VH-VL binders against Peptidoglycan synthesis regulatory protein ReoY 2 (reoY2). Designs and how they scored, part 8

Target 1, 183 residues: Peptidoglycan synthesis regulatory protein ReoY 2 (reoY2), of Halalkalibacterium halodurans (q9k656)
Amino acid sequence: MGKWVSVAEKRQFLKWFLTQQLKRKDAKRILEYLLQHYHLLEQVMFTEEIRGRERTLVISTLQSDEPGFAFYLYRRKIEDPIRALGELQANPADPIYLILHFHGKAQNHQYLQMLDSESREYIKRFKQFQAYKEETDSLIEAVLIENEKKMLLQQIDEALDLKDERRFKDLVKKLQELDRRSS

## First folded at step 1 (VH-VL)

Design n7 (framework fv_ontamalimab)
Fold by ESMFold2-Fast, scan of step 1:
Structure n7 (fold): chain C 183 residues (1-183), chain A 123 residues (1-123), chain B 112 residues (1-112)
Amino acid sequence: as target 1 above (183 residues)
Amino acid sequence: QVQLVQSGAEVKKPGASVKVSCKASGYTFTSYGINWVRQAPGQGLEWMGWISAYNGNTNYAQKVQGRVTMTADTSTSTAYMDLRSLRSDDTAVYYCARDEDYVWGSYRPFDYWGQGTTVTVSS
Amino acid sequence: DIVMTQTPLSLSVTPGQPASISCKSSQSLLHSDGKTYLYWYLQKPGQPPQLLIYEVSNRFSGVPDRFSGSGSGTDFTLKISRVEAEDVGIYYCMQSIQLPYTFGQGTKVEIK
């Protein structure tokens, strides 16, 4: 089973989420329905993974790059929010897994507290991976800058040997620009 | 490659319980669900329920709800079906069968089956 | 529950001749996602069932091309173009659009 989360906490968060602009406006009706039915909110579990055999709702805000709406049930993907709402109404006692995509999700403490331990670990790993990738990309950029500087320094030496004043000045300007980018 | 191996035949008296196992190999156990289907002698196939190997969530057929418990042990890649308060009409071959986990793609339920476990309930 | 009805319940086929099995559902198996959740399984004597056709017309891995599925809505057909000895057994259709999953009664295919 998932971590215990009070209905009050879920209600408060979903009310805030509904103030955001959703990619699919008709998906708003599903969230409003959940808010109006205590027993359904009790069945809601926040997650970051599509649960193939459980009912999994995916709803995204306009600022997210994720699709606006999807409802997964037994590997099936339902893209009609009205049909999804009908399924929720037909089986009120079954678990409902909810994935919400919105700007700043990884830094939203209220959202993170509602996730089960597996989902929290997934986000932690993803956040660590993002940080590592950004650091790696920065290191690659630094290596490319150092290689360019080495090449420019060799060309500057050549220009000095050939007494080419114009080339020397052009290369020094290029070197200064790279130094500015690396500071 | 993919294989589901079930426990051996059982003979039980009315009112007893039976626990059938289904050991999976050749795939990532937690990525798939396990269905249980039974077949009474000379009869067709009857779906009994399903369990997620990922989180242990279950969904049972109404006819056996209240008498059945399905569990999954991820450390041994083994699913179990425990059926209680056995009646003569529970006499059947019980099969476990895998659901392929494709979220967006084609859905292939019962793509691989166990060999079956014969359960006989007699006085 | 969705009721699945197969016809015929049994058929005897001369080797090399075609066979056709019908499956009708009590309600449409077409989902709003555009897919139709109809499946065919074969149970050979003494063996567990095996998946033949998924989502109406797609052959499962290793299934010979002599097997084909077709249909839409509530009416579906499984065809075997040239029945071989290894094709004997009981054929079941199944729907997975709604719980509980339900099977047809089965069609027994025998060689004459």
Scores: ipSAE 0.000, ipTM 0.498, lowest interface PAE 11.5, mean pLDDT 83

Design n8 (from n1 with heavy chain D99G R100S G101D Y102T D103Y F104Y W105Y S106E Y108S P109A Y111H; framework fv_ontamalimab)
Fold by ESMFold2-Fast, scan of step 1:
Structure n8 (fold): chain C 183 residues (1-183), chain A 125 residues (1-125), chain B 112 residues (1-112)
Amino acid sequence: as target 1 above (183 residues)
Amino acid sequence: QVQLVQSGAEVKKPGASVKVSCKASGYTFTSYGINWVRQAPGQGLEWMGWISAYNGNTNYAQKVQGRVTMTADTSTSTAYMDLRSLRSDDTAVYYCARGSDTYYYEGSAYHFDYWGQGTTVTVSS
Amino acid sequence: DIVMTQTPLSLSVTPGQPASISCKSSQSLLHSDGKTYLYWYLQKPGQPPQLLIYEVSNRFSGVPDRFSGSGSGTDFTLKISRVEAEDVGIYYCMQSIQLPYTFGQGTKVEIK
């Protein structure tokens, strides 16, 4: 079940977040772009889990143990903030899920208030199991890869049913590349 | 380590047939196709066809259609190219190469990433 | 059939100097999936061909960064920033957007 978070509340938090030192300094450009475009902020949802079929931005501060930047789009992982920004600009109406990693996140009342109940429980478990937090990116990445494989398999079945030779070939290549990335 | 090992040199008379083998190792044989490419003495590369090790689907270049048969044996991870009604202009080095980018093939990432050492076929009277 | 044309047919390079090879296709190699199906191979003397560059600009595993591919549509270039003795051989471009797959006629690279 959804929770309403005002654009003003999101803006206030992101403005504070930008005062922190980011592991990837060029990721700052994406957050600044969101702040300059209120219609995009309306689509931003704070979460702690990568969404397999939706756009998910992961941005980490210097003091976090998490990777500095990643942008997940259901068929790929983008590690270049500039390329990610281009994708956001191309699809302004689609939801944007945002995962922020920073020191003291589990005790940050303002941040926790913007999360859904599932995400708050996820942070609670991380606080309880410190070793689990160290493996978070690996677990999330594995889930994303499996979700992408399921999506590609569904599209492959569709291409086979429609006898679309070139689409089938393209999708099979994408599936093979996912297998290589999971090694 | 991916490796394709081909059978030895062949000398044939015009009108005969030749069957070249290509044994694969170091990867899942059924996940990739096998292409066949030949090179006449002092000439460039000419694609002859491919076979899917997954489902046995083949596609042959028009120039050799009707004279070539490509097969794959999953139990031995070996692909074969059988060329019939040999002519002097079939004299060439024949290569197998992993990869396929065609109709109904499953598992190909890109073309011709690993090649066999080549098999010299000489057709002389 | 798609015709692949390479220029020059041969070039002699002083060690350490750059080399550039052009490949032109008779029709666009860009697919609707956004990929361009153009590949570069090197055949060293007495050896089978080996993959250098896949899908225009991606270096294959183990290929030194002195090799780079570029281009789009029908015009493609392979560059070697500093030619070394081990780079001697015949270079081929190939397309796989349409059957039959076709190769350029080859470019022979020799050291002066």
Scores: ipSAE 0.000, ipTM 0.420, lowest interface PAE 21.9, mean pLDDT 80

Design n9 (framework fv_ontamalimab)
Fold by ESMFold2-Fast, scan of step 1:
Structure n9 (fold): chain C 183 residues (1-183), chain A 122 residues (1-122), chain B 112 residues (1-112)
Amino acid sequence: as target 1 above (183 residues)
Amino acid sequence: QVQLVQSGAEVKKPGASVKVSCKASGYTFTNYGINWVRQAPGQGLEWMGWISAYNGNTNYAQKVQGRVTMTADTSTSTAYMDLRSLRSDDTAVYYCARSIAARPEYDYFDYWGQGTTVTVSS
Amino acid sequence: DIVMTQTPLSLSVTPGQPASISCKSSQSLLHSDGKTYLYWYLQKPGQPPQLLIYEVSNRFSGVPDRFSGSGSGTDFTLKISRVEAEDVGIYYCMQSIQLPYTFGQGTKVEIK
C-alpha cells in the first residue's frame, strides 16, 4: 500500500532540493547526474534508514546537522562523491536508496509522501535522535562498522582454526581497512 | 618451539623513559599479536596493551594511555614497549605475551617472555 | 572494567590431596557467539605465568589431566585432583570479553 512513486514526482522534488545549499558541493553533481539519466532515477527509492546490502546515498544541506555526504554499499562507507558516481555508473540496474537531510524534513508533506510506511515509522523514531545531532551519524556509522567487524572477527577465528594463512591475511587486511574508516 | 626473549633489567629515575624488547622465535611473527602485562612487587597482573605484528595496530590500557608506545619490527621479529614519565609505582616486572588472534579482545596469552624487571627509584 | 574476584586467597595443601579455586566476575563472560572468555594461569615462583585452561574448560597443550576447569556466566572453578609439589605457585583467572583484560587477585597454593 502506497510505496509507488512516479519518476516525475522524484524529479520535481530533487529539482527543489537542488535549490538548497549542500554541505558538499560535489554531491550536487551526483543528483544532477541522476536527474539526467531517467533509468537511474527510476531506481531511486526515498528512505530514512541505511540499507546494509543496497546502495544508500546520504546528502545533507547546510541547515542540517548531519554530515554532508556519504555513500554506503555492502557495509562500506564512501565519502568521495566522485568514487560514488563511479559505483553508480558500474551498476545502473540496482536500487539506489536516497536519504536527504534538510531543515523541516519531518513537516515536508511532499517528502513524506515519497516514503514507504516503514520509512515513515522510522522517521518518527529518527526525530528523537535529532535531539542528539552529533550522535545520530556516529551511531549509524558505528552500527555498520561493528556489524562488519563482528563478521570479520568470526571469519578470522575460523581461518585460524583451519590454519588457512591466505584467508587469515585477507580477513585481517579487511579488518585493518575497517579500523582505518572508524578512526 | 615458540619462544619470547626479553631484554635485561632496568633501573630508572622518576621522569625517565624505559624501552623493553621482546624477541620472538619459533613462529610466523606477523600472524600474531604481542601483549604487555606488568606485575608490581607482591601484587597481581595488570594488562598494559596490545600490538599487532601484522599491521602495527595498537590498543592501550587507559591507565597508561598517553605514556606508552608499543611497536613491532618485523625484520627482527621484535616487539617493543616504551613507557615514558616513569613514576615509582611503575616499578614492576614487565612481561610480553603472545595472543593467537589478530585482535586485542576475545583472546588469551599462550606463551610468555621471561619478564624484565624495571625499578624506578630516586 | 570487569572485576575478577578469587577465593580463597591462599591454600595450604597436603601432597596428593585435591584443591579447588573459585573465580567470580562482576558481569557475565558469555558472548553471543556461545563462547565464555575465561582463562586460568599458573605463576610458579620466579617464573612468568603459564596458561593452564582456556575458554573455561579446555586444557592447554602439555597441561596434566589433574587440572580441570568448569563454570558458566559469572562463576568459575579450577580444580586440581591431586596436588603435586610442582603445582606450587599463584593461580590467576582472567577475562577477555571486554578490554582491558582483567585478572583475579591470585590464589597462592602452598604445600604443607
Scores: ipSAE 0.000, ipTM 0.427, lowest interface PAE 24.6, mean pLDDT 82

Design o1 (framework fv_ogalvibart)
Fold by ESMFold2-Fast, scan of step 1:
Formats: structure tokens, C-alpha cells, sequence
Structure o1 (fold): chain C 183 residues (1-183), chain A 125 residues (1-125), chain B 107 residues (1-107)
């Protein structure tokens, strides 16, 4: 039992996707063919991973760092969109897995709703990992700043005890720079 | 009111050609895929061909592949079927029919929600 | 190609009867099946799409059911206007294919 997505939802998303600039312009012909044939759209399943035993289409917008087009069928890879379209036309009843790469897809709620359960879980996990990484990096930076402030304060106290005016001015300047970074 | 009107049918000899037209009105023709379906006298329905909303994609029944060509002119709201190398078994009433190019509130495609009245093609020697 | 087979080819019924027509697909078509009504000398009329969805303007006495390979059209209480030929049609894949038709005639 897979993720149920209405053909109307798939159609509206693909119409929006086609407003974006594709890396491979000839790949739009495949998406247009799917839009014009509702029975093929019923066979389309949105996913985030290449399927080894199923037909998998990969299409990317210009803003994505991913390759512009690839069609995987079993152990084969087809890089010509026109040849891929021919395979789709020859086998219209077989499932089609579609991977779309575009800027902001992890935050695109319409796209996320159409993903299969594994892909949806992958995106959630990736978001959680990214949030954790960003939070962890922030905490490490805060600890480093705090430790350096303590060291600078100890060194300032030592310079005052030794009446080293040059060192005192140097350390105070470093402390002020660190305070600006933590603001 | 949605209306589809076929024309161009008639009596032709085997091996000759004939062109059918279907004039559409009452809807945005350029937003819908269109089909040709035929019915031999006293027999059932047989799907013949489809053309996408913009004319870029076409599909044919095996029985007519290589002989028939479907086309459309969105500026004239007209669908065409060019029939070459006609055979006696092509004798039928030919209907044009609309296929949804956009989903309505039901969320599902509708096959052949509107049909023309048909035009008779008789292939006889 | 997907072959569509209807049963029966002809049935005789009286006004008020419950009429059932069956349609079988040679392979799974999910729910991509439509039912059409055709009267002599007229174009077919869409009754049901997506196996069980009633087209607007079609009387509620018509209903459809089924999925996969077995489908049924039911007329709960036959009216005089319902004597016609009925066709099932799959639109899961090209080429689209129709059943051979079921003629509903007066008993």
C-alpha cells in the first residue's frame, strides 16, 4: 500500500514545476506528456531515491546542483530525454518514479505531501539533522567565545598586576572585538 | 453550451483518402485533449486516436497506425483526422470526443465527457 | 492491449427491475473505468467515471462498483428511458478499449 496522491495534486504541482527553468529544456517534453495523459500520472510516484527495479526519472531545475536529466531502468541509465519518452510511450502501464530537484524543496509543503513514505521520512530526518548541526555549531562557537573571554580576563588581570600598559591595551582591544562577535 | 460537430464524411473507394473535421464551441478548446472514436454499422465502439491539448503528443490504435493522422488547429477550434489508404473495414460513424485537459472539483479525469453527433464514412467499391 | 469483456451481451428486463451488467478487464486497470449509455442513432453518453463516480445530470438509480479487473454497473429501478446499449471502457492505458456492449431490451 503506497502513498495515495490524487492525479489533480500531481498535475497542479507539475504545472508549477514547469514554470521553473530546467537544466535540460528537452526534459520538459516528458513532463508535458505526463500532464496530457492522466493514466500515466496515476502511475507516477514522487520519490527521493533511485529505484533499481523500477523506472526512475530524475529532472532538475537550473538552480539545483543535481544533474539535469537521467532515466534509470533496471541497471541501465538513459541520458537522452527523447529516448526516455519513447520508453514511457511503449510501456504506459508500468510504474514511474519521479525525482524532482529544485531550490527550496525541503520547505515546499505541496511537494512533501506527494512523496512516498520513505522519502517523506528521509526529508524529515534530513531537516532534523540540519537543525541539529546548526544548533551544535552555534553551541560550539558560544563555548569557544566564552572560554576565550575567560582567558583574556585572566591575562588582563595579570597585565594590570605587572603594570604592562601595552599588553593591557592589546588585551582590552581583543576583548572588545570578541564582545562584538557575540552580539 | 459545449458542442462538437463533425463533418467531412461520405462515400469513398478503397485506397482513397478522406479528411474529417470536428468544430468545437462552448469551451476553451485549447485546454482539452481530443479523441476520435468510431463505430461500424451495428457494432461496438472502437477508439481510434488521441491528441494532446497543444498538439504535441498523439497516440493511435494499431488498426490505423501509419494510415491515419490526427491534428488540431487551436486558433480555429477544430480537430482533424486525415484518413489515407482507406479499407472496407474503416466503414463506420466517426465521433470526436473531448477528454479533460483540467481537473474539476471532483479531482478526476473524465473520458469522453462530450461527444459529437458523428459523421458516416462508407468505404465501398 | 487490455481486453474488456461484458456480460451478458443482451438482457431482457421490465420497468422497475434491478439490472446488473458486469465488465472484466484482462489485466488490472485500478479504477480507471467508465460506463457509457448509447441509444439507437445517438452518440454515447458518459454515465460513470473512475468506476463509481456518477457524472453530473445522470439519475441516481445508476451506480458503479469494482476495482482491478471486475466491475459492475447497476440500475436500481429500470425506467423506460434506460432501454439502451451500455459500454464499459478502460482508460488506464493506451490504446483505450471498450467492452463489446450489453443491450438492455424490453421483456
Amino acid sequence: as target 1 above (183 residues)
Amino acid sequence: QVQLVESGGGVVQPGRSLRLSCAASGFTFSSYGMHWVRQAPGKGLEWVAVISYDGSNKYYADSVTGRFTISRDNSKNTLYLQMNSLRAEDTAVYYCARDRGYYDSSGYWRPFDYWGQGTLVTVSS
Amino acid sequence: DIQMTQSPSTLSASVGDRVTITCRASQSISSWLAWFQQKPGKAPKLLIYKASSLESGVPSRFSGSGSGTEFTLTISSLQPDDFATYYCQQYNSYPYTFGQGTKVEIK
Scores: ipSAE 0.000, ipTM 0.454, lowest interface PAE 17.5, mean pLDDT 81

Design o11 (framework fv_ogalvibart)
Fold by ESMFold2-Fast, scan of step 1:
Structure o11 (fold): chain C 183 residues (1-183), chain A 126 residues (1-126), chain B 107 residues (1-107)
Amino acid sequence: as target 1 above (183 residues)
Amino acid sequence: QVQLVESGGGVVQPGRSLRLSCAASGFTFSSYGMHWVRQAPGKGLEWVAVISYDGSNKYYADSVTGRFTISRDNSKNTLYLQMNSLRAEDTAVYYCARDEYTIEYGSGTYVYFDYWGQGTLVTVSS
Amino acid sequence: DIQMTQSPSTLSASVGDRVTITCRASQSISSWLAWFQQKPGKAPKLLIYKASSLESGVPSRFSGSGSGTEFTLTISSLQPDDFATYYCQQYNSYPYTFGQGTKVEIK
């Protein structure tokens, strides 16, 4: 079940978010459009999961290592923000799931309060994993492992973007093997 | 309303070929990955093959690799399974299934079967 | 390949009973498990995905729990319409694999 979040709370947070520098300048137009249209902003739900049947927007700031923009709907990925905006305009009554990547997200209480329960649990698990991977017996080994993990995570994200399930599974196996080595 | 209807099953001799079809309606077929799953009489379910939404990626169970070919025609909203070199062990009800997914950012894409067709029986006997 | 084992293989129960079916994976599959119901001569029907998420239209008496290698499907108050075979399925990795099935029969 979704959590109720007021339009005023969403508006205040998105206004703050727009003070950050986005990786994709065109994505700023989508957020500005949502802010100008109350009925669309009512349909916005903050999440950390890309939904198969729902519309999911992913927008990242320059301070984040995540890709700048993606729009997902029914197993397809739209990378053009203008095309994505057209899709949102065509179906104004349907839910819009929004994933935002920015520095300090896990510690931003305003953002966390707007997330559904599943997303809050995901962030908690992710924070625990981040804390764990910082523990190591060798600084040099830790640096190499972190660089390889970062590369694998980027490749995993690319596989998600390309909808390549097998490549994703292969990369996850490599990440798991690397995690065992770091343990 | 989502509907999947399989056809093309029947009795066929070992070593021969058969082509199954699955007609989809009630959703945007070209946006979904599709699967074939079979069930031998009185036995459990066995996954057979998958094809991506655009037909560019395909994967098969080891038991059918090299003999079966999955394909789709998005203009006709139809999924196919070409079965060559049929064996007695291929006797089963064949279901087509639509995949649905959740992408958990940072952990990946996972798919499950939300809708199934009624199935079509393939009997391989001499 | 990931092996899925269900327990029990058959279960006799009465209307109103709480029924529990267990599914065990040979290696960790996180939460990537679905439960299906199959009635004689019919296609499987999705009940639960992601271990505990109830599919739309499925009665609330059905629930799923578990993670890693141990999973449970519970029917809180068995109804006549629930006598069927239930399958668990992992979708953590290819090839996707199913449990052998649990047949729920009337006592």
Scores: ipSAE 0.000, ipTM 0.470, lowest interface PAE 16.6, mean pLDDT 81

Design o12 (framework fv_ogalvibart)
Fold by ESMFold2-Fast, scan of step 1:
Structure o12 (fold): chain C 183 residues (1-183), chain A 122 residues (1-122), chain B 107 residues (1-107)
Amino acid sequence: as target 1 above (183 residues)
Amino acid sequence: QVQLVESGGGVVQPGRSLRLSCAASGFTFSSYGMHWVRQAPGKGLEWVAVISYDGSNKYYADSVTGRFTISRDNSKNTLYLQMNSLRAEDTAVYYCAKGSWELLRGAYFDYWGQGTLVTVSS
Amino acid sequence: DIQMTQSPSTLSASVGDRVTITCRASQSISSWLAWFQQKPGKAPKLLIYKASSLESGVPSRFSGSGSGTEFTLTISSLQPDDFATYYCQQYNTYPFTFGQGTKVEIK
């Protein structure tokens, strides 16, 4: 049916991904191994979430803030790519979930169409929500301004209690400036 | 599966400081707002602080304003909570929570860490 | 701040029962409400978001409804795994606030 991903599509994307600079250089060996073995590449599923009981490989480029490499299996975490490769070789028929972190992946059409349904919904939702950025930031700014006013009022009360006339005048001036900007 | 792992909890005396960390994996950390939520022993949940995806916007609960500082290091996929002037009332399990989207408003918590216990006692 | 009040605070139920928990907001929060399940010693788990949207992987026996100030979480046929504390949370306005929790205990 029209939602599955061919081995050719996976191969083409992974070849492109390998042109990027990875955080962990030795992780390239795993991707190269997958590219050289058709039966393993058939078992690869692209995802955005770690699967607790299934093999999940996480590989990141230098531009990503994510960890460079991790291999998860049955709630275990393996950080050595060589050991991870050994696990793949031992169990060639089992599914392999692959999480790739790289710059611009939310806008990368080829990558998005390879994601499992759960991950596709996640990315779709994220793109949808980016449309509201200005409105949400404006609301947060309004809340932060109110919090700043509250802090200034508390400091003004303290200055009054301490009879610190200079500080009182400075704080009142700051509050008035904040009021003008928020109005 | 997203993973959030808190650390840095412990027993500390009133008036002292403690820094919590939350190590994130399995999602694009730099694209999401992150939150701290706490729970006192045997009590309910209390929202503590939020930081936007790029660190430019922060908001705090009134109970911690001026004492706690939320920060993040997107290069390390790590969220922080610097807790100063600790009080007995700050005793709680502190959870790291992921916002569901990039923006701060309208973001529910889709994933939580396991929590780290902070005990403030003399 | 928006105060969230849950009812009841505790309820006793048997496996197979229909369980209903209500959450009331002190002012309108539109549909910006989530429901969480928490078991002793564990982190909260998201069940419902936007008042009525079922989180991926959550059993269909869980459902949410409501808007504005009154919200309901329903478990159509209680299972052994459902004995837990349930929390509502508004995410309409900062500070985000939670209900006090509803403990669902075995009868």
Scores: ipSAE 0.000, ipTM 0.431, lowest interface PAE 17.1, mean pLDDT 81

Design o13 (framework fv_ogalvibart)
Fold by ESMFold2-Fast, scan of step 1:
Structure o13 (fold): chain C 183 residues (1-183), chain A 124 residues (1-124), chain B 107 residues (1-107)
Amino acid sequence: as target 1 above (183 residues)
Amino acid sequence: QVQLVESGGGVVQPGRSLRLSCAASGFTFSSYGMHWVRQAPGKGLEWVAVISYDGSYKYYADSVTGRFTISRDNSKNTLYLQMNSLRAEDTAVYYCAKDIEYSSSFGYYYMDVWGQGTLVTVSS
Amino acid sequence: DIQMTQSPSTLSASVGDRVTITCRASQSISSWLAWFQQKPGKAPKLLIYKASSLESGVPSRFSGSGSGTEFTLTISSLQPDDFATYYCQQYNSYPYTFGQGTKVEIK
């Protein structure tokens, strides 16, 4: 079966969320509107994915690198919170998917409990993604540095063959600088 | 309408370099992740690389790691693939593809729109 | 890396036939699977995402199902436009990987 999240639980979390500083101050009005209208709050579902053909509301705090506000409908993007509020008021019975970006989201137990299993899988994959990213970035940097070293060594050999002392000295200095980056 | 147009393909000798471009229009390019995918003649699709909307994150297939570099210029709505130390097995049609992810740091997403591709032939 | 294996590699069918293509992942990918259609000389086109969600503009005769490691693409009544190669693709983790493709050709 699906997970049931009470309106009281949603209200409690959104009241906490509104204590954070939002990137878009006028986006606060939308959350306040949801809190004041029980029937709309019933339609709210917390998610980590923009739902192509359904309404998806994205709101971010100042600590997030994400855009402060976006409202998606059929993959269209509405960036004006007042226009988005008008859409919510016009279609109150339709589902509202809510994506909140804030510091510590992946470790926020209350937030994670409100997500469907599918959205929790997104968070799980994100954690795995970050681990792979760190490992892969380190490997790529090492390979790129090694390739540059090989080029420098070839040029150093050529400078030695031509007895070009100035070029040799310059290339050795560049190789030493590259060695500092790799340590 | 969303449109992606690849360019820069051609015939190149093994060991040399080639730079591919992908010109994007019809969407806010700076807000979406982008991918490169290739297809060798008569073969299947092979994913090559991805770059995040701001260029801060990149990931490469093992077959191209250390040789290819993905980059983007959001001011020019253009995606790039710098291909170094080219090998015969890099011969393929190269497609750029738009990610459905919008400026989000979470998850992995599917590709929805693809360019028409540009042919790269690596031969002596 | 997650390996994607499609079955069959080639399928001969007639207009009006029900066609089923299977895709298997070497490890669980939940529902993070897309299906693409590619016609000769053309770029791939997205048909289905998240295993079963039909992309806008794709005919309803196409459907996807499955989760975990086994997935299917079904064409309920094959049309002339459907003779093409079909690919499954996982987006559970990087690197993204494709199946080897299934060519649906005329009988």
Scores: ipSAE 0.000, ipTM 0.474, lowest interface PAE 17.5, mean pLDDT 82

Design o16 (framework fv_ogalvibart)
Fold by ESMFold2-Fast, scan of step 1:
Structure o16 (fold): chain C 183 residues (1-183), chain A 124 residues (1-124), chain B 107 residues (1-107)
Amino acid sequence: as target 1 above (183 residues)
Amino acid sequence: QVQLVESGGGVVQPGRSLRLSCAASGFTFSSYGMHWVRQAPGKGLEWVAVISYDGSNKYYADSVTGRFTISRDNSKNTLYLQMNSLRAEDTAVYYCARDSTLWFGELSYYFDYWGQGTLVTVSS
Amino acid sequence: DIQMTQSPSTLSASVGDRVTITCRASQSISSWLAWFQQKPGKAPKLLIYKASSLESGVPSRFSGSGSGTEFTLTISSLQPDDFATYYCQQYNSYPYTFGQGTKVEIK
């Protein structure tokens, strides 16, 4: 199923993570609390997936495009780090899933090594997802360009039929601009 | 409990447009991604499109890319599929389905609840 | 795109029979596979997710196994309510793709 990660490895990584600038300064308080309490840090598992019925903390650095903080518990989303800290203190024996967002995460071997097997598969899937999104966006753009060209060609034909020289020249320029975009 | 009700299907001529709706109830609609899946008469299932919980991410099957648009209105608990430039091969029962993953922005998962479907027939 | 192929396309069975349906992916999908049951005129119903996890409320006679490219759905003792069409679906990557379906008919 998953890899066992020592408390020492988690501690070392989280100390490094705290040297980064967090989007939410009050989220730092939660990480500092985990570092000061061995029994809680022992329950921490690094993951890339929000767990619906389990405690999941999401913390992001300033360089990440992800939200700065979220805490998920039993299908509820808590956005206040202080409230989240209270929930963690109330149930110290339960697992704590931790999702960290930071620049270069996909290339950070230390972080990736701490992830469970499910999270490693999630990352592989996410990379394929990004590739598909880029391909789909390119296809949509190509279709929109072709539709615009088709419409312009119809309008050019109409301008020729009506002997509207100024409109004809304007439409031809628009068509040339689309041809440059599609090349 | 969880209910998904599709509407907007009907008979339409090739090249025309049609908009499908899916009314959701019994769960927090704004927390779940949603899918459209279709099934041609007597044929198998084909995934059409997905939209994230907040509408920020959308993905489409190649067969409908550029013609169909998925959207949602979280204030009305309603999912939409705008279908333009309809073709005979778009004839199918269209199902809306709920993603099993809460608050997905990037990755969706399997479908845990389905509506009963609405039939779209594209014929001249 | 990932192609999903089911075998057999149709099978005839009697109540009490053990039936096995196979689903093959054109490339590895890890365990990101779901199985659905569909009866005529009805929407599909989720049976199994993540290759082997039984959905709540689904009878224990249904089980799933496999990882990578080969997966199986097994019904240990077929009941009258199980005559239906079964579909596998990969959710490893977009576009999501389904198998062509396996129709389980009465012998």
Scores: ipSAE 0.000, ipTM 0.513, lowest interface PAE 13.5, mean pLDDT 84

